VH-VL binders against SUPPRESSOR-OF-WHITE-APRICOT/SURP RNA-binding domain containing protein 1 (SWAP1). Designs and how they scored, part 12

Target 1, 142 residues: SUPPRESSOR-OF-WHITE-APRICOT/SURP RNA-binding domain containing protein 1 (SWAP1), of Arabidopsis thaliana (Mouse-ear cress) (o49570r267to408)
Amino acid sequence: LPADVAMELNGVLGNLNGTKESIKSAKIWFMQRSPFAPALAEALRDRVFAMDDSDRQMHIVYLANDILFDSLQRRTNLHEFDNEALAFRPILGSMLGRIYHFPQNKEENQSRLEKILQFWASKEVFDQDTISSLEKEMKSGP
Below, E stands for the ipSAE of ESMFold2; O stands for the ipSAE of OpenDDE; V2 stands for 0.75 times the mean of E and O plus 0.25 times the DockQ between their complexes.

## First folded at step 6 (VH-VL)

Design w5 (from v1e, 73 letters changed; framework fv_zigakibart; at its last look DockQ between E and O 0.04; V2 from the best seeds 0.00; counts 0 for: pae E 4.6 > 2, placed apart)
Fold by OpenDDE, look of step 6:
Order: sequence, then C-alpha cells, then structure tokens
Structure w5 (fold): chain C 142 residues (1-142), chain A 120 residues (1-120), chain B 107 residues (1-107)
Amino acid sequence: as target 1 above (142 residues)
Amino acid sequence: QVQLVQSGAEVKKPGASVKVSCKASGYSFTDYYMHWVRQAPGQGLEWMGYINPSGGSTKYNEKFKGKATMTSDTSASTAYMELSSLRSDDTAVYYCARDLWFGEYYFDYWGQGTTVTVSS
Amino acid sequence: DIVMTQSPSTLSASVGDRVTITCKASQSVSSYVAWYQQKPGKAPKLLISDASNRATGVPSRFSGSGSGTEFTLTISSLQPDDFATYFCQQYDNWPYTFGQGTKLEIK
C-alpha cells in the first residue's frame, strides 16, 4: 500500500467503533479505493491478527461483510466475482479463523461468523465451494 | 453544480429507433453510474438499467433487455440510450439519473427528461 | 421483483396539515428506501435516502421512517410548495422499483 493510503486506513480503522455509521464510512472509504482492494483486504486481516479485542475484530468482519455485500449489488453478472470478492477470498479464511478461535467471546463470535458465512452463501457472494473452503479454514484455525 | 442535460423530444413511427443523450457536467463522469428511468404518461417510474461509464459495463432490467441499449462517451461526458423497435407503449418520458457509490444507490441528480412519442 | 405499494394514491390536504404517505415492500428491503418529489413536467427530486436521511437542502418538515417492509414519508406542516406527486423507491435488490406514486393536492 502507498504510505498515504496506509495512513488513511489506520485512521479509518481507528474510528471503527462498531456503529452503523462508522462501518458505513469505512466501507465507502474502502470502495473508493478499489484498485487497492487486495492490499487493503490483507491489511484488514493483519489488523485482526494484531487486535486483542474480539469486539473490534468483529467490527472488521462487519466491515468486510458490508463491502462484499455492496460489491455484490454492483455485479453485472451474479455468477462472476467482483473485484472486492476476489480481493477478500484469499484472506477471509485466516481472518475468520483468528476470530473463531479467539478466547474472548468465543461461542458468541463463532455463532456470528457461521451466520455470516451462511449469509454470503445465500447471497452468492461466493460459490458453494468457496464457502466450504472458507468454513474449513475458519474452523481449522490459523 | 452537477447537471444532467438530455436531448430534445422525439417523435417516431412504430418500428423505428431513437437514441437519447444525457450530458453530464459538474462532476467526474466516470465516477458514478448513470441510470435510465422511464415514466409513461400518467404512470409511475420504471428503472430501465444503468451503465458504468468506467469500462462501459451495463445492467438492464429484464423488462427492457432487447429494447434499450445503453452506451457512453467518456470524452463527451455523455450517456446514451437507444430504444429499438419502437411501439406505442414506448411512449414515455425517459430520464437519466446519477446514483452514488457504494450503498448509496438512490438518485441524487436527474436529467430534465426526454419525451419520446411513438405514433402512426 | 420487489413491489412497492404506496398509499394513498391521492391525498387531499390543506396548508399546515400533517401528512403521512406509506410505502410497503413485498419483502424486506432493509433501509434502502428513497423518497422523491415530482412536480408536473419536472424530474423527480430526492427528498429522503436510506429511509430516514433527509437530502441536502430539503426542509426539516420532511421526514422519513421505517425499515424492513414498511416506510413512511411525513410532512409535518404542509406548505404551498409541497403539493406534488411523491414516489418511494427501493434499492435493496435489482431491479430497483418505485411505488406507484401519491398525488398530494390541495383540498
């Protein structure tokens, strides 16, 4: 990531507090920088790994969910992955895995993550094979 | 000062084609999707589809597939919609409308509308 | 397609009146609903987005509420400039769909 983008990302994530507004703002910022989607997605994963707060980890997941869902809405062909879906696919398994096995609020977050995967499946954010792969990676842990 | 200025009214015979233009100004043309919305006389609004001026990707309402073709010219900051095989029930006011990015898919700016009349 | 059923189709009211227009979606559209005002011979004008967010420059007498399947547009005190046709729109799913409109006329 360019230094300026990385710095902005830090600011955006610093303001991410789980509110609908903060998530929306972060989503918009992310989407406006779609060419950096792969690097940004990786950065989000890295942030999750660096956090010791399960709530803040989940905020990033909610952000990812909103990004993916909005990107889904812009697809011209539902069966073709959009830019953001392609960017997140490589990192989501490990990201979710980190949270899934995090000691704090473990049971509750496991349930939430499973529901999110189910949501992505039902909306065809990812194909079933990808969903299965993500689930496997999530449950196996980092 | 975002503005969308559409081409003038058209009168066509059944079976003919018409191409409506929508010239955008006051913003970066390629940063927003351009939608087309139809309104038959005394009727409601119908979403027809959109074009992404960046790359030219389109999405059509199934109802208007084969009827409407959306294109754009980035150099002219202009979106186009062509209607083919015109019928009397294609008579309507056609609007171009800009959406917003990323979850803001409502239309904040509209063209003034183009009346297309199809009659024998 | 998601059907947006708007009610009433016509509404007669007087200046100063409180007016409420309802839009019901055939399925949940979350909060992805916009409201527009249209005057004869003019393009629709955005009033409300995301169910309750008033657009820039829109008078405070206009407000929107609702989520899921039921939405309302309220004008707290009608002004002469408010007599027009109003439309709701969902943008949760393709294709985007509009209500059939509510014509607000002078009583």
Scores: ipSAE 0.031, ipTM 0.682, lowest interface PAE 4.4, mean pLDDT 92
Fold by ESMFold2, look of step 6:
Structure w5 (fold): chain C 142 residues (1-142), chain A 120 residues (1-120), chain B 107 residues (1-107)
Amino acid sequence: as target 1 above (142 residues)
Amino acid sequence: QVQLVQSGAEVKKPGASVKVSCKASGYSFTDYYMHWVRQAPGQGLEWMGYINPSGGSTKYNEKFKGKATMTSDTSASTAYMELSSLRSDDTAVYYCARDLWFGEYYFDYWGQGTTVTVSS
Amino acid sequence: DIVMTQSPSTLSASVGDRVTITCKASQSVSSYVAWYQQKPGKAPKLLISDASNRATGVPSRFSGSGSGTEFTLTISSLQPDDFATYFCQQYDNWPYTFGQGTKLEIK
């Protein structure tokens, strides 16, 4: 990541909270930096691993979800992954697994993460094989 | 089956208040935002605001700040909207509508509506 | 606030006709538009999300298209059950706003 993009990301994530407004603002920022999507996605995963607050961890999942739906709207072929979907695919399993096994609010967050995977499957954000792989990695651990 | 069942019609005099309820069933109440939308007679739809039942945070359309108060009771899976200082132009049908707590910004299920009539 | 302008305000058509309702936004809303059907005395029912995604259980004769500032709802073969008022809604920015409605009258 260029140093200026990394600093901007830190500020963007510091402004995240549970409101749809904050998540939408962060998504807009991310989508404007589409060429950096793989490095940005990895940075989001790393931030989730560094956090000790399950609410803040979930806010990053909400952000990832919002990014994936924005990129889905731009997909030229529903069955080919767009740039952002490709960027997130390798890091989502470990990101979700970190939260799935996090002790704070564990049962509540496990239910929410399972619902999010079901939602991604129903909207065809990822194919069924990818969803199955993510669920397996999430439940087995980070 | 997802259902949003609203309280019955109300007739009120100017200056009174009214509290409309919206009871949810068939889904996890705290996983969805609850929005309120009004429709004056023969008119279109106006978004009034939402409550997040998880934690109780709210957002209001500026037009309805001070007029509407949105609350929820998680143990009863019920959202409420109270209208204060009622005027005749508050006469409308008021709908609750749900919106997923993440990623989606449109209303997939609506309550049947509650008619509030304000007349002297 | 983003103004959503629907046209026409009323539309008369026969069973079997193809009808098109348009919705114009006062500024770009990307693809963040939904369409609803409302029958007299009933709540709105979601038809289309994200400009073109048909909701579960909605007949395939309903389709949506558009992006940016102009959006369309098309009914490819009008049925008697389609008599209703139709609303577009943008959800790109707060406050969410709806079009004024298009009343579809079946001749």
Scores: ipSAE 0.171, ipTM 0.696, lowest interface PAE 4.6, mean pLDDT 88
ESMFold2 (binder alone), look of step 6: mean pLDDT 92; pTM 0.934

Design w6 (from v1e with light chain S30D D92E; framework fv_zilovertamab; at its last look DockQ between E and O 0.76; V2 from the best seeds 0.00; counts 0 for: pae E 3.0 > 2)
Fold by ESMFold2, look of step 6:
Structure w6 (fold): chain C 142 residues (1-142), chain A 120 residues (1-120), chain B 107 residues (1-107)
Amino acid sequence: as target 1 above (142 residues)
Amino acid sequence: QVQLQESGPGLVKPSQTLSLTCTVSGYSFTDYYIHWVRQAPGQGLEWMGSINPSGGSTSYNQKFKDRLTISKDTSKNQVVLTMTNMDPVDTATYYCARDLWFGEYYFDYWGHGTLVTVSS
Amino acid sequence: DIVMTQTPLSLPVTPGEPASISCRASQSVDSYLAWYQQKPGQAPRLLIYDASNRATGIPPRFSGSGYGTDFTLTINNIESEDAAYYFCQQYENWPYTFGEGTKVEIK
């Protein structure tokens, strides 16, 4: 990950809050750097692990969701994953698991994460096999 | 059954403060952003602002930011709109509407609206 | 603010015929566009989201199309119950903005 992109990401995540404006702004920034998507997705997961505030952790999940939704709209066939879906697939299980088992707001966040997985299944962001794998990883822990 | 219900005064005088309440039922209060949208008689709809009920973060249309406060009471499943210094141009039907807190940016359920008239 | 311009503002229709309403954005909103139906004295009802997806329970005679700046709501086989106001809404950028509305009336 180039040092300037990493510094920009730090600023973007620092401005991320619970508003949809901030999440969309961060998504636009991310999508402009689509060739770095795998490294950026890993950096988002790493940030979730470093955070001690479950609300901030959930904002990163909302960002990931917004990215996946944007990339889904660009997908020509729902059965073939786009670049961003492929980039997030390997890191989402551990990212969600970190929040799922985080003690702050645990019950609320567990419910939200389960609903987000159901949302992704219903929109075919990922196939059912992938959703089942993510759920297993999430519930078993980081 | 999902329901949103606006309540508050139907008549206020110029310069007074308006307080409207959106009471929701039939779903988990913290799952949906609540937005306020108004419609002046014979005019289109105008987005005013929103609140994330799980953390209380608010967004305001810049047009209203100096006069508008949106707040919540989670124990009552309520969102409150407060708007200071009302003017006759603020006469409108005020709606609350919900928007899923993850992934969706459009309003799937609306309240029936409450007409607020601002006149001397 | 993104300006949403609807045409026509008034649309007399005959039952059984198709009707189309245009919504034009002052800048691209990609596919972040919804359509609503509002009958007199009632709350708006979501018809179409993401430019072309019908909301749950919306009859297939309603369809949406478009991308970027030009969007169309089409009502095939107009029924008398379709007399209403119709609004587009963009959600690409804040503030959310709405079209002026189109009043659909039975001729």
Scores: ipSAE 0.455, ipTM 0.790, lowest interface PAE 3.0, mean pLDDT 89
Fold by OpenDDE, look of step 6:
Structure w6 (fold): chain C 142 residues (1-142), chain A 120 residues (1-120), chain B 107 residues (1-107)
Amino acid sequence: as target 1 above (142 residues)
Amino acid sequence: QVQLQESGPGLVKPSQTLSLTCTVSGYSFTDYYIHWVRQAPGQGLEWMGSINPSGGSTSYNQKFKDRLTISKDTSKNQVVLTMTNMDPVDTATYYCARDLWFGEYYFDYWGHGTLVTVSS
Amino acid sequence: DIVMTQTPLSLPVTPGEPASISCRASQSVDSYLAWYQQKPGQAPRLLIYDASNRATGIPPRFSGSGYGTDFTLTINNIESEDAAYYFCQQYENWPYTFGEGTKVEIK
């Protein structure tokens, strides 16, 4: 990531406090920088790994969900992954896995993550094979 | 079955503080945001604010920011609305409502509402 | 704030006929638009979400359309039980805002 984008990302994530406003603001910022989607997605994963707060980790997941859902709405072909879906696919398994196995609020977050995967499946954010792969990776742990 | 229920005083005097409680059941309390929406008699709906029960982060309509506080009690599955300096213009039916978690920010479940009359 | 304007505010309808309610946003809300039904003495009930999706349990006679600034709720075959207020709501930006409401009356 360019230094300026990285700095901005830090600011955006610093303001991510669990409100829908903060999540949407972060989503908008992310979507405006779609060419950096792969690097940004990786950065989000890395942030999750660096966090020791399960709520803050889940805020990143909420952000990812909003990004993916928003990009889904704009797909020209529903059967092809959009730019953001392609960017997140490589990192989601490990990111979700970190949260899934995090000691704090483990049971609740496991349930939440399973529901999120189910949602992504039902909305066809990812195909069923990808969902199954993500689920497997999530449950196996980082 | 998902259920939201508002409770509190039906009558408040001017300049006094209103406290309402939204009690939820039938689902995981911390999974969904809770919103407060009011409706003056014969009028439309007005969004007041919301809380994320997971962590307790809040959002407020700027109109009420100086008077409104929304909090939670996770142990009781309750969200509390506190609004200071009540005025007769604040007379309304107050609703709590739930929005969906997964990028679906519409209100799928509402409480029955509780009428609050501000009068001397 | 995004202003939601509904038209008409009052809509008398004969049973069996269709009813259409318009909701216009002061700025684009994409598809982040919901419709609610509110009967006297009751809380609002979700009818349509994301502009065109029917909520669970909502009869097929209810439909929503639109994108951006102009939205329409259509009730194809009005029934007596459809007498109610109908509200649109945008959830694109804060604060969330509602239309004024449309009173649908059965002739």
Scores: ipSAE 0.752, ipTM 0.914, lowest interface PAE 0.7, mean pLDDT 95
ESMFold2 (binder alone), look of step 6: mean pLDDT 90; pTM 0.910

## First folded at step 7 (VH-VL)

Design x10 (from w1 with heavy chain F102L; framework fv_zilovertamab)
Fold by ESMFold2-Fast, scan of step 7:
Formats: C-alpha cells, structure tokens, sequence
Structure x10 (fold): chain C 142 residues (1-142), chain A 120 residues (1-120), chain B 107 residues (1-107)
C-alpha cells in the first residue's frame, strides 16, 4: 500500500462513525482506489486487529459490507467474483473471527456478525461454499 | 409484526418547539436506522434526518440542521424528533421509517404518519 | 442536492394496460434508487429497491429498470387497486431526495 494512500486511509478510518453517511463516504473513498483493493482490504483487517473498541470494529465491518455490496451491483458476470469480493475473500474470516471472539465484545455484535453472513448469503455476495467457510472460521477461532 | 408509530401534538403554534416520538416494535431496535421524512399537504416527500439507535449517531439534512435534533431512548424503543422555531411552512405529515444497518439505504417499513399543523 | 424529476405527474390508464413512469436524476445515482407507492391517507410502501429488485410481497407486475440518471417503473398489467401516487427516491448521496410523485389514475 503506498505511504500516501495509507495516510489517507488512516484519516478516513479516524472519521468513520456509526452513521450511514460516514460509512458511505469511506466506501466512496475506497472504490475510487479500487486497484489497491487487496492491500486496502488487508489494511482494514489490520486496523480491526489493532482496535480495542468492538463498536468501532463493527464500523469497519459495515464499511466492508458496503464495499462488497457496491461492487456486487457492478458485476457483469454473476458467476465470477468482482475485484472487491476477491480482495476481501482471503481476509474476511480472520477479521470476523477477531471481532466475534474479542474479549470485550457485546453479544449484540456477535449476533450482527451472524446476520451479516446471512445477508451476504441472501444477496449472493459470495457462493455458499465461501459463506460456510467464513462462518466456520469466524466461530472456530480468532 | 413490524410496527412504527408516530405520536405527538397535532397542533403547534409558530415559534414553538415540536416534539414527535416514533415507537417501534416487532424487531431488534438497534439493528435499523430510523429516519424522519415529512410531506407537506399535496406535496412530495422530504428527508429530514436519521439516527443509528445503536450508538446514537445522527445525520441531518442541512436545511434543518440548525433546528432539528433526533435522539433515542433504547429502554422504550423510541426515537424522538425535536424541531425548534416552528413556522406555518412546517405544516406536514411526519413519518418515521427504518432502513437496515447493512447498507440497505431504502425504507422498508414506515409509520402511519402524524399530521402537524402550525398555526396560531 | 440531487434533484429527482418524475414524468408524467399524472397518468390516467385503463385496467389491463401497461403503465410506465420515468424518474430522472440531476446526476448519476448508479443503481441507488427506490420506488414507493402511496395510497391516499396512507404511508408510502416500498415497491422496488436498487433500481430493479422487487420488495418482499410486491406482485411481479411491478418492475423497475435503469441505471445512472434515467429510471423507469413499469406496471405491466395494471389493476384498479394500483391507483395511487408513485415516488422515486435516490440514496446515492445525502440528503436523500424524492421525485415530486406521479398520480396513477384508473380510467
């Protein structure tokens, strides 16, 4: 991830809060830098691991969700993963698992993570094999 | 059964403060954003603002930002709209509506609406 | 703010015929567009979201299409109960904005 982009990301994530508007702004920033998606997705996972506030960790998940859904709507071939789905696929399981098993995590956030996986399944963001894999990784360990 | 219900005064005098309550039932209160949308008689819909009930974070249409406050009471499953300095042009039916926190920005359920008339 | 313009504002239609309503955004809203039905004295009801996805419980005669700035709501075999106002709404950027509404009247 280039240093300038990493610094901009730090500012974007620093301003991320619980409003849909802040999440959408961060999503737009991310999508404008779609060629860096794999490195940006890893940076989001790394930020979640560095955080000690489960509500703020959930804001990162909501951002990831919005990115994935936005990219899904742009798919030309429904049977092929888009750039963002491919970027997030390898890092989502560990990101979700970190939050699910975070020591200070609220039961409501565990429920929300389960609902997010159900949402991705219902919208076909990922195939069922991927959803099952993510759920297993989330529940089995950090 | 998912329900949203608005309540509050049907009549407000000019310069006074309006307070409307949206009470929700039939779903997890903190899983959906609550929005306020109004409709002047014979006119279209106008988005006013929203709240995330989980954290209390709010967003406002700039047109109302200086007069509008949206708050929540999680123990009662309620969202409250407070708007100061009411004017006759604020006469409208006020609706609360929900959207899912997971990036679904459209309103799947609405309250029945409450007509607020601003007159002396 | 993104301005949403609906055409026509009034649409008389005969039962069994198709009805078509246009919604145009002043700038691109991608597919972030919803359609609502509002009968007199009632709250709006969600019909279509993400430009073309039908909401739960909505009959298949209702369909949506479009992307960017031009969107269409189609009612393919209109029934008498479809007499109502129809509103489009963009949610690509805040403030969320609605079209002025189209009154569909059964002839």
Amino acid sequence: as target 1 above (142 residues)
Amino acid sequence: QVQLQESGPGLVKPSQTLSLTCTVSGYSFTDYYIHWVRQAPGQGLEWMGSINPSGGSTSYNQKFKDRLTISKDTSKNQVVLTMTNMDPVDTATYYCARDLYLGEYYFDYWGHGTLVTVSS
Amino acid sequence: DIVMTQTPLSLPVTPGEPASISCRASQSVSSYLAWYQQKPGQAPRLLIYDASNRATGIPPRFSGSGYGTDFTLTINNIESEDAAYYFCQQYDNWPYTFGEGTKVEIK
Scores: ipSAE 0.418, ipTM 0.804, lowest interface PAE 2.4, mean pLDDT 90

Design x15 (from w1 with heavy chain E104S; framework fv_zilovertamab)
Fold by ESMFold2-Fast, scan of step 7:
Structure x15 (fold): chain C 142 residues (1-142), chain A 120 residues (1-120), chain B 107 residues (1-107)
Amino acid sequence: as target 1 above (142 residues)
Amino acid sequence: QVQLQESGPGLVKPSQTLSLTCTVSGYSFTDYYIHWVRQAPGQGLEWMGSINPSGGSTSYNQKFKDRLTISKDTSKNQVVLTMTNMDPVDTATYYCARDLYFGSYYFDYWGHGTLVTVSS
Amino acid sequence: DIVMTQTPLSLPVTPGEPASISCRASQSVSSYLAWYQQKPGQAPRLLIYDASNRATGIPPRFSGSGYGTDFTLTINNIESEDAAYYFCQQYDNWPYTFGEGTKVEIK
C-alpha cells in the first residue's frame, strides 16, 4: 500500500463504529481505491489480527461484506469473480477464523459469521466451493 | 411470529418531551437495527434515526439532532425514542422498523405505528 | 440529501392491467433501493429490495428494475387488493429518503 493510502486507511478504520453509516462511509472510501483492493483486503485482515475487541472485529467483517456486495452489483457476468471478490477470497478464511476463535468472542458473533457465509452463498458472492472452503478454514481455526 | 409494537402517549402538549417504546418479539433482538420513521397525516415517510441494539450505537437524521435520543433495554427487548420540545408540526404516526445488522439497509418488518398528536 | 421523485403520484388502473411506477434519484444510489406498499391505516410492507429482489411472501406479479438513478416498480395483472400507496426508498446515503408516494386506485 502507498504510505499515504495506508495512513488514510488507519483514519477510516479508526472512525469505524457500530453504525451502518460508518460502515457505508468506509466502503465508499475503499471502492474509490479499488485498484489497491488486494493490499487493502490484506490490511483489513491484519487490522482484525491486531484488534482485541470482537465487536470491533465484526465491524471489519461488515465492511468487507458491504464491499463485496457493492462489487457484486457491478458484475456483467455473475459466473466470473469481480476484482473485490478476488482480492478478499485469499484472506477471508483467516480473518473469519481469527474472529470465530478469538478468546473474548461471543457465541452471538460466531453465529453471525455463519450467517454472513450463508448470505454470501445465497447472493452468489462466491461459488459454493469457495463458501465451503471459507467455512472449513473459519471453523478449523488460525 | 415477528412483531414490533410501538407504545406511548397519544397526546403530548407543546414543549413537552415525547417517549415512545418499541417492543420486539419473535426474533433475536440484537440481530436487527431498529429505526424510527414518522409520517405526518396525509404526508410521506421521514426517517428519524436508528440504534444498533448490540452495543447501543446510534445514528440520527440531522433535522432531529439535539432533540432526539434513541436508547435500548436489551433485557426487555425494547428500543426507546425520546424527543424533547414537541411542537404541533411533530404530529405524526411514529413507526419502528427493523433491518438486519449487516448488508441489508431496507426495512423488512414494521410496527403497526402509533399516532402522536401534539396540541394544547 | 438525496431527493427521490415518483411518477405518477396518482395511478388509476383496471384489474388485469399492468401498472408501472417510476422512481428517480437526484444522484446514483446504485441498486440500494426498496419499494413499500401501504394500505390505509396500515404500516408499510416491504415489496422489493436491492432494486429487483422480491421480499418473502410477495406475489410474483410484483417486480422491480433499474440501477443508478432510474427505477421502476411493475405490477403485472393488477388485482383489486393492490389498491394502496407505493413508496420507493433509497438507502445508499444518509439520511434515508423516500419518494412522495404513488396512490394506485382500482377503477
Scores: ipSAE 0.451, ipTM 0.804, lowest interface PAE 2.6, mean pLDDT 89

Design x16 (from w1 with heavy chain E104P; framework fv_zilovertamab)
Fold by ESMFold2-Fast, scan of step 7:
Structure x16 (fold): chain C 142 residues (1-142), chain A 120 residues (1-120), chain B 107 residues (1-107)
Amino acid sequence: as target 1 above (142 residues)
Amino acid sequence: QVQLQESGPGLVKPSQTLSLTCTVSGYSFTDYYIHWVRQAPGQGLEWMGSINPSGGSTSYNQKFKDRLTISKDTSKNQVVLTMTNMDPVDTATYYCARDLYFGPYYFDYWGHGTLVTVSS
Amino acid sequence: DIVMTQTPLSLPVTPGEPASISCRASQSVSSYLAWYQQKPGQAPRLLIYDASNRATGIPPRFSGSGYGTDFTLTINNIESEDAAYYFCQQYDNWPYTFGEGTKVEIK
């Protein structure tokens, strides 16, 4: 991840709050830098691990969701993963697992994360094998 | 069964403060943002603002930001709209509507609406 | 703000005829567009979401289409109970904005 992009990301995430307009602004910033998606996705996971506030951790998940759905709409072949799905696939399980086992708002967040996985499955953001793998990694924890 | 219900005064004098409450039932209160939308008699719909009931974060239409406050009471499953310095042009039916907490989402359920008339 | 423009604003129709309402956004809203029906004295009711998906309980005669800036709500074989106002709404950008509404009236 180039140093200037990493610094910009830190600013974007610092301004991320619980409003959907904030999440959309961050999504637009991310999508404008789509060639860096694998490094950016990894940075989002790392940020979740550094956080000690479960509400802000969930904001990162909502951002990832918006990125994945935006990219899904741009697929020309619905049976092939898009750039963003490929970038998030290897890091999502650990990101979701961190929050799933985090003590703050545990029951509510576990329910939300399970619903998000169901939505990704129903919309075919990922195939069923990938969804099953993500769920297993999420529930296993760090 | 999902229900949203607005309540508050039907009549407000010019310069007074309006307070409307949206009470929700039949779902998990923190899973949906609550928005306020108004409709002047014979006119279209106008988005006013919203609140995330989980964290309390609010978003306002710039037109109203200097006099509009949206707050919540999780223990009562309620969202409250407070608007200062009411004017006759604020006469409208006020609705609350829900919006799922993640992703771009539509208003799948609305309250019944409450008519607020601003006159002397 | 994204401006949503509906045409026509008034649409008189005869039962059994098809009706079409247009909604244009001043900027792209992708597929994040909903259609609502509002009868006198009632709250708006969701008809279509994500431009083309029919909401639960909505009859198959209602359909939506479009992407980006141009959207259409179609009511095939219109019934007298369909007399109402119809509003489009974008939920891609803030503030959320609505079209001015189209009054469908039975001749």
Scores: ipSAE 0.425, ipTM 0.802, lowest interface PAE 2.7, mean pLDDT 90

Design x17 (from w1 with heavy chain E104Q; framework fv_zilovertamab)
Fold by ESMFold2-Fast, scan of step 7:
Structure x17 (fold): chain C 142 residues (1-142), chain A 120 residues (1-120), chain B 107 residues (1-107)
Amino acid sequence: as target 1 above (142 residues)
Amino acid sequence: QVQLQESGPGLVKPSQTLSLTCTVSGYSFTDYYIHWVRQAPGQGLEWMGSINPSGGSTSYNQKFKDRLTISKDTSKNQVVLTMTNMDPVDTATYYCARDLYFGQYYFDYWGHGTLVTVSS
Amino acid sequence: DIVMTQTPLSLPVTPGEPASISCRASQSVSSYLAWYQQKPGQAPRLLIYDASNRATGIPPRFSGSGYGTDFTLTINNIESEDAAYYFCQQYDNWPYTFGEGTKVEIK
């Protein structure tokens, strides 16, 4: 990530506060920087690992969901992954696993992670093999 | 059955504070954001703000930021809209509406609305 | 703020006619657009979400189409109970914004 983009990301993530407005703003910021998507996705995963609050970790997942769905709408070939799906695919399993097994995580958040994964499956954000892989990584932990 | 119900005064005098309550039932209160949307007589819909009932985080339309507060009471399944310094142009039907905590940004259920007239 | 413009604002129709309502966004909202129906004295009711998906319980005569800045709500065989206001809403960016509304009247 260029240093200026990394600094901007820190500000964007600092403004995530559990509102849909903050998630939408972060998604728009991310999508305007689509060429950096692989590095940005990795940075989101790294932020989740640095966090000590499972509710705030869930905000990163909701952001990832919005990014993935925004990109899905722009997909011209439904059988090919878009840039954002490709960027998130290698880091998402460890991100979900970190949160799922986070000490003192609420059962509600574990249930929500499972539902989000099912949502991605139903909307064909990822193929079935990828969904199965993500589920295994989530449940086994990092 | 999912229900959202607004309640509050039908008449407010200019310069007074409006307080409206949205009471919800038939679903898990913390799973849906609650939004306030108003509609002046014969006019379109205007989004005012919202609250995440899980954490209490709020978002406001900048037009109302200096006057509007949205709060919640989880024990009562209620969201409260408070707006200060009411003016006759604020005469409108006020609705609450819900959207799911992730991925859904459209309103699948609305309250019945409550008409607030601002007049001396 | 994204401005949503509906045309026409008033649409007199005869039962059995097809009707189309247009909604134009001042900038691209992708497919993040919903349509609501509002009958006199009632709250709005969700008809269409994500530009083209019909909400649960909505009759198949209602359909939505469009992407980016231009969207259309189509009612293929208007019934008398379809007399109502119809509003589009974008949710691509904050604040949420609505069109002015289109009044569908039975002649």
Scores: ipSAE 0.523, ipTM 0.823, lowest interface PAE 2.1, mean pLDDT 90

Design x22 (from w1 with heavy chain D99E; framework fv_zilovertamab)
Fold by ESMFold2-Fast, scan of step 7:
Structure x22 (fold): chain C 142 residues (1-142), chain A 120 residues (1-120), chain B 107 residues (1-107)
Amino acid sequence: as target 1 above (142 residues)
Amino acid sequence: QVQLQESGPGLVKPSQTLSLTCTVSGYSFTDYYIHWVRQAPGQGLEWMGSINPSGGSTSYNQKFKDRLTISKDTSKNQVVLTMTNMDPVDTATYYCARELYFGEYYFDYWGHGTLVTVSS
Amino acid sequence: DIVMTQTPLSLPVTPGEPASISCRASQSVSSYLAWYQQKPGQAPRLLIYDASNRATGIPPRFSGSGYGTDFTLTINNIESEDAAYYFCQQYDNWPYTFGEGTKVEIK
């Protein structure tokens, strides 16, 4: 990840709040830098691990969801993952697991994370094997 | 059954503050953002702003941001729109509408609307 | 702000005919586009979301298509109960913006 892009990301995430406006703005910023998606996805996962506020952690998940859904719309072959799905697939399980076991708002966040996985399954953001793998990693802990 | 109900004064004098309440039932209050949309008589729809009832964070249309505040009361399942310095051009039917907190950005349920007339 | 332009603004139709309403965005909104129906004295009702998905309870005669800047709402075999205003809405960027509305009226 180039240093200038990393600094911009820190600013984007610093401004991310609980509004859909902030999530959409962050998604647009991310998508304009789609070639860096693998490094950016890892940076989002790392940010979640550095956070001590589960509401802020969920905002990162909502951002990831927006990025994944935006990219899904542009697929021409649903049997093959798009650039963003490939970038997020290796880091999502640990990201979701961190939040799933975080003590703040645990019951509400566990319910929401399960619904998000169900949403990704229903929209075919990921195949069923990937969804099962993500759920297992999420529930097993870090 | 999902319901959204707007309530508040039907008449407001110029320069006064408007306060409208959206009361929701039939679903988990914190799972849906609440938006306010208005419609002047015979005109189109205009998005005003929204609130995340889980955290209370708000987003406003820049046109209204200097006059508009949206707040929540989780214990009553209510969202309140407050707008200062009302003018006759603010005469409109005001709607609240819900939007799921992630991945579904459309307004699936709307309140019935409440007509607010601004005149002396 | 993204400007949403609807064409036509008034559409007289005879029952059984197809009706088509266009919505153009001033910049790409991907598929983040919804269509709402509003009858006189009533709140808007969601018809189509994400450009082409029919909302729950909406009859199959309603369909949506498009991506990017150009979108179409189609009502095949229009019924008298479909006389209403129709609005498109983008939710790709803030502020959320609506088209001017199209009045569909029975001839």
Scores: ipSAE 0.383, ipTM 0.777, lowest interface PAE 2.9, mean pLDDT 89

